# Designs tried in a protein design chat: VHH binders against q84jc2. Part 100

Target 1, 232 residues: q84jc2
Amino acid sequence: MSKMRNLVEEKFLEFYESWVIQLELYLHQLLIAHNNNTMSETELRHLISKLTTHHKAYYTAKWAAIREDVLAFFGSVWLNPLENACSWLTGWKPSMVFRMVDRLRKSRVVLVEAQVKKLEELRVKTKFDEQKIEREMERYQVAMADRKMVELARLGCHVGGESVMVVEAAVRGLSMGLEKMVKAADCVRLKTLKGILDILTPPQCVEFLAAAATFQVQLRRWGNRRHYVTHS

## First folded at step 7 (VHH)

Design i33 (framework vhh_8fcz_2)
Fold by ESMFold2-Fast, scan of step 7:
Structure i33 (fold): chain B 232 residues (1-232), chain A 125 residues (1-125)
Amino acid sequence: as target 1 above (232 residues)
Amino acid sequence: QVQLVESGGGLVQPGGSLRLSCAASGFTFSDYAMNWVRQPPGKGLEWVSGISGSGGSKTYADSVEGRFTIIRDNDKKMVYLQMTSLKTEDTAVYYCARPSYKLWYLTGSEYFDYEGQGTQVTVSS
């Protein structure tokens, strides 16, 4: 019943577990479709739509959650340590999906020159947007080291209630800044995903989505197995 | 030593019902999602239905939704496909499939472990 921020981790953990389970089930559909040359374009487009809707649901839930507690997404409890180590600003690094696109260039599904050109243009644009966000994050981290912020933290810790409102305002400002950067990064992710799917044919989209989902599912499985083996 | 053994196929008339079974061994059954896939005569493999390791999530191909139900019993290490309102287009060899958890896009390996035989479902006359 509580709308308090301390429920964010609990709610998103429940959401994410279900979301990943459904992603794996969609991945199974993609892998069967990938090896089936008798599927119609309509059937392939429907499957692709299911995956894009699934990813849209993730970002809808994420953006609702970060409005309440963006810090929950830095070192997320619903991700294993390997998944957290591979995160770039709370998610996948946009330019990394082009490694999967490069796989398509060498696969059974041949990309035409016009597609190769558009994908390279998209790669350059994505890398530019990515670097812009990295510069913003760097500036944010430098600002947090500012002497005034350090002094406010010291006053809040030592003086108790006298400066609490000033410290709370500063913390809210920091959270809002992080929320903006996370949303900017997610917008680059969504633009990159949409751009790739707009360039590829339906069979190529299935192969790309299968590769991306396979990596995500395997990274989770590998991280969970290593955690168990390491900690017994 | 992963083994998946399908059974329960047969000849049925349109509108009939049939229950397929898959007996799994050689792995921690509850850790894996399970799938039913089929191959109609002269066509490629079609995904039919999937169920998560806990059984909490199920999904179906549009062509079978409302007619087929996937069930699992983790204690017995079984997956079932309850088929109702069967159509001639459901005629196929049905396979129980487990994901292999290999990076297929890096290795080119099969993603699914299938039983070699499957079970034949024929809907006619």
Scores: ipSAE 0.422, ipTM 0.772, lowest interface PAE 3.1, mean pLDDT 83
Fold by OpenDDE, second read of step 8:
Structure i33 (fold): chain B 232 residues (1-232), chain A 125 residues (1-125)
Amino acid sequence: as target 1 above (232 residues)
Amino acid sequence: QVQLVESGGGLVQPGGSLRLSCAASGFTFSDYAMNWVRQPPGKGLEWVSGISGSGGSKTYADSVEGRFTIIRDNDKKMVYLQMTSLKTEDTAVYYCARPSYKLWYLTGSEYFDYEGQGTQVTVSS
């Protein structure tokens, strides 16, 4: 059975479908660059910049949308069940990308010791930040059974008049907290991504970004195939 | 079996136009984004343009932006590259490419294949 979508969900769905299509096209560029390894540093940097700009555009859109309805992102109707299952606080788990870094290390990419050290430092920092957010989320979730939630639960059975306003106020309060947490998580994602790209050489960045984009695109394809949903 | 056959290349003067064609078979055409790539003499493969499965999204390399147009016909399983204002530096063998990538995390590798023989484009006065 299909879920009814609100306006925020519909708008973001449209945005995301377009965004993913563009990502796939960028992926093709990355794959060409990665496989041939004949592009100049300037060209590679330009390609990297295009990708980073594309990712920034996603978060710009996301943050605009979550201001309107952060709860939409905890259902994420624009994602298939597989994608949703792999989501951590409405996105990819920051520490996951270090698996991709490890993949680079096991591939033809040669990382110098200094890079390895910096990456490990970044890994530690990223994990620390994730844990911090998780602790905050846990506290928040435990605190959900507070006065506002009780009011929501109570009033939810009696719709009408002033009660509706109270319920809405309660939901807004909850949403604000969630929005802060989502933004915090996104910041960790962005910092982690930036950190990795700052450590890697342009060719390595291209390979990393290709791997990341491949993962995202394939995850979506597999999920859509499994659930007979197409968004392209 | 996936098959891509390029055509439409030739000799043209600078400022001229050519239209390349690619006939695709052996896969669900509309499910795949298609690309044009080229290999100039003595150089590596260069990405030129891409088009989404539906044809609704297009992208171009900076070097060809505003001069080339990628088009697809899903009913005919064709991809086209309309080239205008051709330059000497556009001289290359042109390939249409269907990307095929595997999730490296699970399968260990990704692939980007251009299956055709390509079509030669020579821009010369």
Scores: ipSAE 0.219, ipTM 0.668, lowest interface PAE 2.0, mean pLDDT 86

Design i34 (framework vhh_8fcz_2)
Fold by ESMFold2-Fast, scan of step 7:
Structure i34 (fold): chain B 232 residues (1-232), chain A 125 residues (1-125)
Amino acid sequence: as target 1 above (232 residues)
Amino acid sequence: QVQLVESGGGLVQPGGSLRLSCAASGFTFSDYAMNWVRQPPGKGLEWVSGISGSGDSTTYADSVEGRFTIIRDNDKKMVYLQMTSLKTEDTAVYYCARPSYKLWYLTGSEYFDYEGQGTQVTVSS
């Protein structure tokens, strides 16, 4: 019910708005590059590098922010309700990017058999890593519902000054557990992205990154339009 | 109806300067990022520069970075490309472009729905 934002939320909101604007500008460059068959491999690799650096900058900023307040990333104020509804552990679900890969399989540029095999192996490994994290989430939920945590919550302010420090230590422990899980999920995201880009040729990388960025930008536009819907 | 009208092209010597202008109408100009794209003789479309709706963020192709500056004036509904240290390789028809997205399924023919008429830049010795 609170519309108040803490300092971490305000700082990351400013970062994210700027980051998404820059992503859209890179998307425009990717779209033209995808339609231009006269670009050199060196030029394409440089463009791919700009995008990978941009995504790494996001995770650098995110990991600094979650160290301060991981809960800011659950139901993020810098994301619209549609973007939040599509989130898995504070970001995109790693296996979802293989839907963009499937787009390449049906595209004008044909994937060779060796690439298809490596992409399927990567998909299986990504799904396995996702399941490991989901089991960790289950363990975390059990820990949250533990009788000790329930008793600690009940203890609250009723016992006096000593209970305040004990509650704060417990909350810090829970936040550290969430931070560990979010970082684990982000590592799977980065490994999956790197794996796909390592398998694809530079023109295929440009098409993949353009598809992924288009989806991200359009999802934000669709969610933001909902905020202003009126009868005409 | 969306309209983009480019002007400012011409014939210049290598090392010269030109300022291209694009007048926009028919849409809320400040809500859209704008791009400059060029087509050299016998080549495909080449992305040159982009600017955010507010004008606070810009990007440039490596071939023009440090030589070209993209600027916008939202009150006048104008976007500009200031070109300096022009090279023969900069010879092209320059287009002001508002990109059109067709969801995440991309085809080469669907990147721009609202291209302007273009302005010819010729750099000759």
Scores: ipSAE 0.316, ipTM 0.715, lowest interface PAE 4.1, mean pLDDT 82

Design i35 (framework vhh_8fcz_2)
Fold by ESMFold2-Fast, scan of step 7:
Parts: sequence; structure tokens; C-alpha cells
Structure i35 (fold): chain B 232 residues (1-232), chain A 125 residues (1-125)
Amino acid sequence: as target 1 above (232 residues)
Amino acid sequence: QVQLVESGGGLVQPGGSLRLSCAASGFTFSDYAMNWVRQPPGKGLEWVSGISGSGYSTTYADSVEGRFTIIRDNDKKMVYLQMTSLKTEDTAVYYCARPSYKLWYLTGSEYFDYEGQGTQVTVSS
């Protein structure tokens, strides 16, 4: 049990709880829209735009927060253990969303061959970008360990203000490197989502977004339910 | 056994007001967001408004924003829809709905665990 002491963690926890509640309300709109054959393309596009704006708001808030404390996003206090276990570089793994895309192929909403081809091309591109980031993160983890070890070893014999300043500079450098990698991962997430939405028709976009939001909301509910069971 | 019972519908003139009520039973009411959805004549189900389990967050369809207010009373297990400045386009059967959190995209399950019988709202001159 720990209480929140970090201002960034406290503010983002408040933001995230509000954000996920709003996502759940948008999910209800998507589920109704998915089952409604009388909605116009304009109405569907407006709903899709609301979800896109909502996700952009998340990344705006996240990037502001990681600028102040990127480490708060590794093992986040606003996520339950199940959500944290499913995280890849502080968020969802980009290639995972193609599982929801595969559902569209088995759904009542029919994908035409041209869409299937473009989605396959996007999946390959997404996996390539994902692997590139994984390799970069591995290199940064090695460099981070070397830098930290060297700096800490050098500081072992020093006392006073100079030692404090060097430690602060080293921590700042590590944080900047992690911030860059997290932003790179988030850019792959956003490009993947945009790519999928650009390929799909508005009804297919609604079904895809509903599937994605259902998974996110349900994962949170499953994790919170298990936490309650272990405490009761 | 989940039950939702809607009431409060009726005939009203354009520009008029109505308050719809929904009585819930058979589940922990405060753990669930609640929604109002409607089915206009000749159209499919249209989402109208939603409210979080705590009641602190609400959202509305663009067509009703500024005219409708959703509220809930967790002690009484009630959700309400206050409708003002009613238009002929608001004519529909209104349903109170608890969303389903089952992975419908894997199972093909219903979108809502339960929705009530509905209450008719008619806006005409």
C-alpha cells in the first residue's frame, strides 16, 4: 500500500480516471451506432471524430506529464496490475489492434479485397516500426545501465553539492532518453490507428473503435474486480 | 435477475418538457454507467445520453445537447432524463439501458445485458 506523493502522478491519476469514464460513455454511443442501420455517414463520421479527439487528448496530457516525470508511466499508479501487465512501452502494443481488425473479417460488416490488402500492408509496416522501437529501447537500456553505473561509481568517493548536481544531471539524461522512446512508441500507436481508420468505412470504423474500447474498458474492469476479490 | 422499468412518457407539444424515469433492480446500481437510448419511428436505436456510475460524468448526443439532462439517484436506484425544448424529431420509444461489457466482438453477444420495455414520447402539435 502506498499513497500518492508525486504531483505528476496525482494529476495524471485524476485525468486518467476522468478520461476512461468518458471513453466508457463513448463506447456506449459506439455500440448503439454499430447496431443502427439508419445513421447517416455524417453522423457516423462525427462520432468517429469524437473518439479520435478523445484519444488525441490522452496523448496531449501524457506527453505533458512525461516531460515532467516519464518514470511515472512505467508501472503506473493509475493502472491496475492487469493493465500494467498488458503494457508495452507505457501503452498498448500497436500490432495488437490487428486482432480487432481480424474480427471485422468474421463480422456482418464485410471488408472488400482492396481494404484487406491495405490492412495487411499496414500490419507489416506497424510490426516493422514496433520492432525498430524495441531495438532502440534495448540499446537505450544497455546505454542507461553503462551511464548509470559509471556515474554512480564516480560519485561513490564524492560528498557535497557537486555529487548531488552530477546525480541530478545523470537522472535528467536518462529521463530524456526514455521520454523520446515513449513518444516514438506513441507515434506508432497514433499512425496505426489513423491508418486503420483511413482504410475502413465509417460503419467499419465504428465497429473497430467499439471493439478497441470494449477491450480497454473490460481489461480495467477485470483487473479491478480481481483486486476487490483479493481484498474482500 | 436484472430489471429496468421506464416511465414518464406521453404526448407533448413542441417546446414542451417531460421527465423520464428508470427504476433499476437486480444488480449493484452504482457499479454501472446507465444510458438512455431511443428508437424513432422507422429508424434504428439512437444513443441519447449516458451517465457514469458515480454520476459525476455525463455525455449527450449532439441532437439533444443543451436540451436534455441525465441524472441519477444511486440510493433510490433511479436514473432520469429531463427533456426540455422538445422537437418533433424527439418522438421515439425511450429505453433505459445497462451496457454489456462482455467481449461481444469475440462472442457476438448482445450489446446490453438488459433493457426495459420502454416509454413512448410523442412530440406533435
Scores: ipSAE 0.360, ipTM 0.746, lowest interface PAE 3.6, mean pLDDT 83

Design i36 (framework vhh_8fcz_2)
Fold by OpenDDE, second read of step 8:
Structure i36 (fold): chain B 232 residues (1-232), chain A 125 residues (1-125)
Amino acid sequence: as target 1 above (232 residues)
Amino acid sequence: QVQLVESGGGLVQPGGSLRLSCAASGFTFSDYAMNWVRQPPGKGLEWVSGISGTGGSTTYADSVEGRFTIIRDNDKKMVYLQMTSLKTEDTAVYYCARPSYKLWYLTGSEYFDYEGQGTQVTVSS
């Protein structure tokens, strides 16, 4: 049965499509900047700022949408199956970016010892925060089988004013918990990103952001190709 | 094979206008954002403008914002750069560039496909 998209899904889908398009355009700038060793630090910082602002805009929109329907983000119809499969609590897993940094180090990025140390510290903190959130999420997932959910299931599709109110209240309660978890995860994402950018030099930031954006864009492209091939 | 052929460059006085064209072939044109980049004399490659695959979104370098307009025709597989209020600092070889989207940090692949010869833009009094 084709899941009917709700209004939140539709709106966020439109937003995300536009947002990703803009990300791609920023990626192009990042790639050129990375290739252009003549750009000033000021110029690089400006570009980095544009990207960070763009990411902030995403989370602003996301959080607004989550307030309306957080469940929409656990089905993320704006993402392809591959993207969804790679999602951790409705987004990228924070600890993943450290692997990306490691890869960059092996390729082109030369980090000084002080940077390496700070990155490791940040890695440890990020992992700790992830685990904490995962434990909380597990708690919520287990709670979904509690008495409240059983009652909700009993109510089923019975149409009655009182029944509808009870169901709505139950769903709201669940949604609030999920919203909290999603926001917590997003905070870890944002903190991790900020942490990395604070450790890296502007040229390194550009390279990192370029790599991250490239991966995101490619993941989407790969997923779309696979999806179309499977359904063709 | 991806082919990008730039044209429309020339000599123009400051304040003048030029329209650059890029003919693309060898790939599904609409699936790729397109960019204009330029290389000033003695300087590195710099990004000028980008346009999404559908043409619905555009972006510009600060140095050309308000003066340059990028547009594309997917039916003709063309991308254009309308340049107005040209300045001496706009002097450069201009290239049309397609993003490769390859994981360049893993493979060493090029960031962009710009195999064209470029088109020379010279702004001089």
Scores: ipSAE 0.279, ipTM 0.708, lowest interface PAE 1.7, mean pLDDT 87
Fold by ESMFold2-Fast, scan of step 7:
Structure i36 (fold): chain B 232 residues (1-232), chain A 125 residues (1-125)
Amino acid sequence: as target 1 above (232 residues)
Amino acid sequence: QVQLVESGGGLVQPGGSLRLSCAASGFTFSDYAMNWVRQPPGKGLEWVSGISGTGGSTTYADSVEGRFTIIRDNDKKMVYLQMTSLKTEDTAVYYCARPSYKLWYLTGSEYFDYEGQGTQVTVSS
């Protein structure tokens, strides 16, 4: 049998590698900007806009790809094993970003009381949306294990007319359901990111985006090192 | 021992050109993105340009886009900044910088390794 990558996996691998390289270059701009107290608000907002556009480009490409093959995003070939192990419904867990913000608050990110209140409100909303999606995924997984799916798996071992069509229809339905849930999770990610950026000042946005990108780039580097280690 | 040595700066008239060079040693050069950053008189450090480890991707500050070109030669372990249409606002000490990739927000580490003295670029009439 062939375990070769399909066209969706090949195209998204090429896109993702390029996208991560560009993220790393934007990270370097953010790190310098973070240490520069002479940059104008206009310059900082423009840099933040570049990062926001870059993240939106990722979801545009992702949603096009999952329409063709959503299963490619579960155990993705463009992610190393460590990145895959850290995934929550094909991406970063939305509430994780609040841990980044909390860590920055202990450094030099002085948040006013109004910002702290808005961030806590956003954290609660994000957790609620996250839990709603987790409940839907659990219901989906339970449905996958019911007797109907077991019966269809049995029929899938037989090549022939109506049995083949029934199995194909069930698989299409499964894929459509997963696509809907992945898109819902991505919408929570985008709303959470936008919400944080709307609450923070431009210098705070730069620090937050720099921290998030640093973690993403480092997670990839850590996982890639493990993959290439052949000696114990 | 990681070292980055900048050269190529000087005095140039507005509209002129200069090429800055950075010689790297002590690490696997192609595994790291490289950056040019600058510090104008009386201002903080400003990011100018970046290039990926393979040289396949580049990016530029808006203020230099279309005027500056970053290039690397991995065989020679060199990164260059080709500057054209220079303006008085480009006057600065230019540094070659390698990202440290440390989780700075957890460790308090610096963001870049740039041990060189930099190279002075002065644009005046």
Scores: ipSAE 0.540, ipTM 0.834, lowest interface PAE 2.2, mean pLDDT 85

Design i37 (framework vhh_8fcz_2)
Fold by ESMFold2-Fast, scan of step 7:
Structure i37 (fold): chain B 232 residues (1-232), chain A 125 residues (1-125)
Amino acid sequence: as target 1 above (232 residues)
Amino acid sequence: QVQLVESGGGLVQPGGSLRLSCAASGFTFSDYAMNWVRQPPGKGLEWVSGIAGSGGSTTYADSVEGRFTIIRDNDKKMVYLQMTSLKTEDTAVYYCARPSYKLWYLTGSEYFDYEGQGTQVTVSS
């Protein structure tokens, strides 16, 4: 029972495995580009565009899938336990990418004072948006414990047709609420990513995207090795 | 000891074809994506093509898309680059590269665990 898969889970698992493989291949391009000072601005912008299109494709597929089954994204079967443990509302925590921005500040890429100021302003706005979503999640959990929901759960133990319809409507409402929160979190992720890329120069964008992709690929590799040892 | 040995380069006319080979040893070949990168005279390293460990996914630089094909033989621990419709701009030293998964920070010397000596491709009349 613990390893039940529905159709949404099977389809998204197949999509995600291919998506991550392609991300790793793009990471190799970013790493070479980062160390190549002879690339034109046009070539760098084109590579950045390939990565942003790749991330947009992920959210397009995700939003289609959550319309069918949002719960598939809570404890996802296509993620290893380490990836799931690091998830915040079905994905990466937006403010965590500023850790990667901080590495840019300390690395070979020189950020001018105006960029540092804009990045700090964006960090504060991102954290504020995260806290708004966290408060909404807390309200959702309180609503789940609401007396009306407790009474509906009791009614659900009785096989009356009217009671069944009321319970089904309540469960649909809960799923719609989760879908709205996941989409809100994904909008913060996309706004944060776009905001950072708008502030950075093309070479800085390449370094940032390489750092982010490296973290994602490495987290998956570490978790897969650890998971095999634990469950073998 | 990780070792990558490139071969198959040479002098070829514009519009010609060459097949580059890379023999890998010292690691579990099928666990790693493999890449071809090149260094034209007076330029930095340019990424050319990549292939996933399974061989099921490939990607190409825009400059070579439709002209080059990357393939691998995991049983023989070989990766190949089939080059067609060669241009003078393809003149470079070609390297076979295994990505470094030990990289915590972006440093040029740590991107790939080993670059071989490379194989020279010269496209001229």
Scores: ipSAE 0.374, ipTM 0.744, lowest interface PAE 3.5, mean pLDDT 83

Design i38 (framework vhh_8fcz_2)
Fold by ESMFold2-Fast, scan of step 7:
Structure i38 (fold): chain B 232 residues (1-232), chain A 125 residues (1-125)
Amino acid sequence: as target 1 above (232 residues)
Amino acid sequence: QVQLVESGGGLVQPGGSLRLSCAASGFTFSDYAMNWVRQPPGKGLEWVSGISGSGGSTIYADSVEGRFTIIRDNDKKMVYLQMTSLKTEDTAVYYCARPSYKLWYLTGSEYFDYEGQGTQVTVSS
């Protein structure tokens, strides 16, 4: 049986499609800014602020949606199969953004030694935060299995109208635990993004955000066109 | 061959209006977002406005927001920039631009891969 979209999925799909289209338009602005030597620091900061606000809008909408139905974010209908295959706890893996940072090291945008050291420290901290969340998720899954085994044993001895309430309580427990872990993962994402932007200069922030947005847009395009080949 | 041909520029007094047009050919127009960018005398390229492939989303530089409107007609393969309340600071050559993600992320290109010859807008008394 194919999955039917619920109201939360339909609403977030509409939001996400618009959000990605707007991200692509911001990407165009970032690409022009990248080559414009006449842009002031204030103008670059305003552009960076627009992107930061755009990402905050995503998490505001996401957290409202997961409060209603966190399971909609596991195997999301607004993501194509390639995007879903690349997901870690309902979003991008925080350490992956350092691949965008590595492009700054290899590009014409020069990082000073102090920035390189701070970025490496942030990379290590981000990886530890990821591992901590992965261990918490594993503990949660083990706890759920243990609770279910105990619950099944109890239901073998006592079954009736209370069985519906027990199932509903278990589903609520699952949803609340997953919501907490998804928010924890999103906090690592936001802290990592803020950390990078705090270390970089405004021109370097523009380069970084352009690289990240390019990857997101390209990954979506590749996944949406997986049955198509490049014409010669 | 991809081509973008801008028109509609001219001399206008401050507070006036102009509509710029861009005719696109050689590609599936509706698959691409389109941008207007400008180059003021003696300055670098400045992004002005963008519109999504469907036309459902638009974005503007802070300097033109509320004064300029970007529109597209996918059937005619046209993108337009409606400019109102023009200021002397809007004096520039205006270009219609299609983005090139491949050049940027693979080669470090600094430009859109397709820009027309441009259309001159001069705002003066």
Scores: ipSAE 0.204, ipTM 0.646, lowest interface PAE 5.6, mean pLDDT 82

Design i39 (framework vhh_8fcz_2)
Fold by ESMFold2-Fast, scan of step 7:
Structure i39 (fold): chain B 232 residues (1-232), chain A 125 residues (1-125)
Amino acid sequence: as target 1 above (232 residues)
Amino acid sequence: QVQLVESGGGLVQPGGSLRLSCAASGFTFSDYAMNWVRQPPGKGLEWVSGISGSGGSTVYADSVEGRFTIIRDNDKKMVYLQMTSLKTEDTAVYYCARPSYKLWYLTGSEYFDYEGQGTQVTVSS
């Protein structure tokens, strides 16, 4: 609600709009590359590198922004209601990308048994990491309730400048805890993405990234159309 | 009916420059990103460059980055490709293309709407 919080939201909205537009343009490049059997492995690897760099740029900007105001990322103003409804700790749920991988099983470029085994191992590890973060978030929710009860009890005191300091310390503690959880979730996202790309061949990586980007772009388009009918 | 008409191709010497034009009609031009793709003799389609609907964002293939510039004029419903420092490997038929996401799930092989013969660019001495 402060002007500083609004500034973080405004700056990240501007960044995100530009970032999504660039993602859509990279998607077009991925789609034509998937249809072009004359591209060398080196050319495909460079295209994959551009996409991974683009995603890393997102997390660099995000982590700078959450350091200033992590709460801006819960119910984000740069996301439509559908995108927000699909969020897990301020982003995509890591295990969800394996649904994109499932498309490769039915594709022209099929996965070999060794890849299927490694992807299943990665899926299990990703689910374990998700569960660990969910347990930590549950602990923070319990701690938040305990702190709220303490603060409510202290609000019973009619005079006390120390009450303001205690409330500010509690809010800062909650924000730091949320920042830690969001960064932990983002690290799982990046590790999962890297893990999948390390297992797949360059043509399979292109198809996977195209499927993931298509879903992300389409989800935004679906939500933007619904936003019109619900709000304006 | 969507129509895309390319022009501006020709014969040019290595190191030369050309400007390609694409006239669009039949759709809300500013709502769509636009692409340039090319087909070298005997090869498949190669993506060259893309520009967002507003013109605020551009992307280039590594082979053309720093040499080609994509621009658009939404009032005139035009997209352009400024080509400099042309190389013999830039020889191709160039097509203006609008993305077609609907075909992704149906065919898995064609992702752009484009029409006409394109415009031939030949780079040789």
Scores: ipSAE 0.136, ipTM 0.611, lowest interface PAE 5.5, mean pLDDT 81

Design i4 (framework vhh_8fcz_2)
Fold by ESMFold2-Fast, scan of step 7:
Structure i4 (fold): chain B 232 residues (1-232), chain A 125 residues (1-125)
Amino acid sequence: as target 1 above (232 residues)
Amino acid sequence: QVQLVESGGGLVQPGGSLRLSCAASGFTFSDYAMNWVRQPPGKGLEWVSGISGSGGSTTYADSVEGRFTIIRDNDKKMVYLQMTSLKTEDTAVYYCARPSYKLWYTTGSEYFDYEGQGTQVTVSS
């Protein structure tokens, strides 16, 4: 089922489409850099910086938008159904990126023992932070089943009167709670990304970012073509 | 079969201009971003510029920013590189490239469909 777009949805749709186009262009730079042994550390760090700035720009725009309408990010109109199905609290699940890190261990890009240890420590911390957020979300959902939600269900839909104001207040309360949870999840995403990039060398960062961007771009292409992503 | 055919190269003096062309066939052109990459004599591939499928977004290597302009015509299935203020360091074989999106399946393969003749650009007096 498609949804009619409101102003927040229209503005973020425009932003997101441009953001993804730029990500795809950066992906092309990353793929060439990954296959080019002549780039200096300074050149690689500059490319990595472009990607980290790009991701920070996404969260800046997202947090401005969720302040106005966090519910727009649950079942987002700028994402296709496959992208929406793969979302965890309105974005990528932080621990998922360690699957891409696992490919670095099996690729021609060699990780030293000290890096493997630090990445495993980061993986454990990331999973702990995810579980903490999931427990908070569960507590939030349980709390919604108390008096306030029962009251909303009883009131029903009607025009005017005090009950309309009570419903509006309850919906705003729900939105504020979801905004807090989404921001907490985004903070874990940013900490996980920074943690990985701090542990990896510049060539390893390029390979990691290329893998992450490839997955994101390809998932969007598969979903737009209505191709089911199934393991054969 | 995907085909990319480059043309427009030649000999030009420093400070001169050239327009490179790339004719694409065998795929839905507007669904793919397109790149220009170059290979100077005796060196590896260098990324030069990229343009989104719609043409709404472009990026450039720092070495060519402000001197080169990438454009595309989706109706004609063409991508172009307008080069101005050419330097001797711009001497290279230029290739038009479409990303292959194969990184998740292999650790050693080419990631661009740029297998073609390319077009030679020589900047000298």
Scores: ipSAE 0.000, ipTM 0.317, lowest interface PAE 12.5, mean pLDDT 79

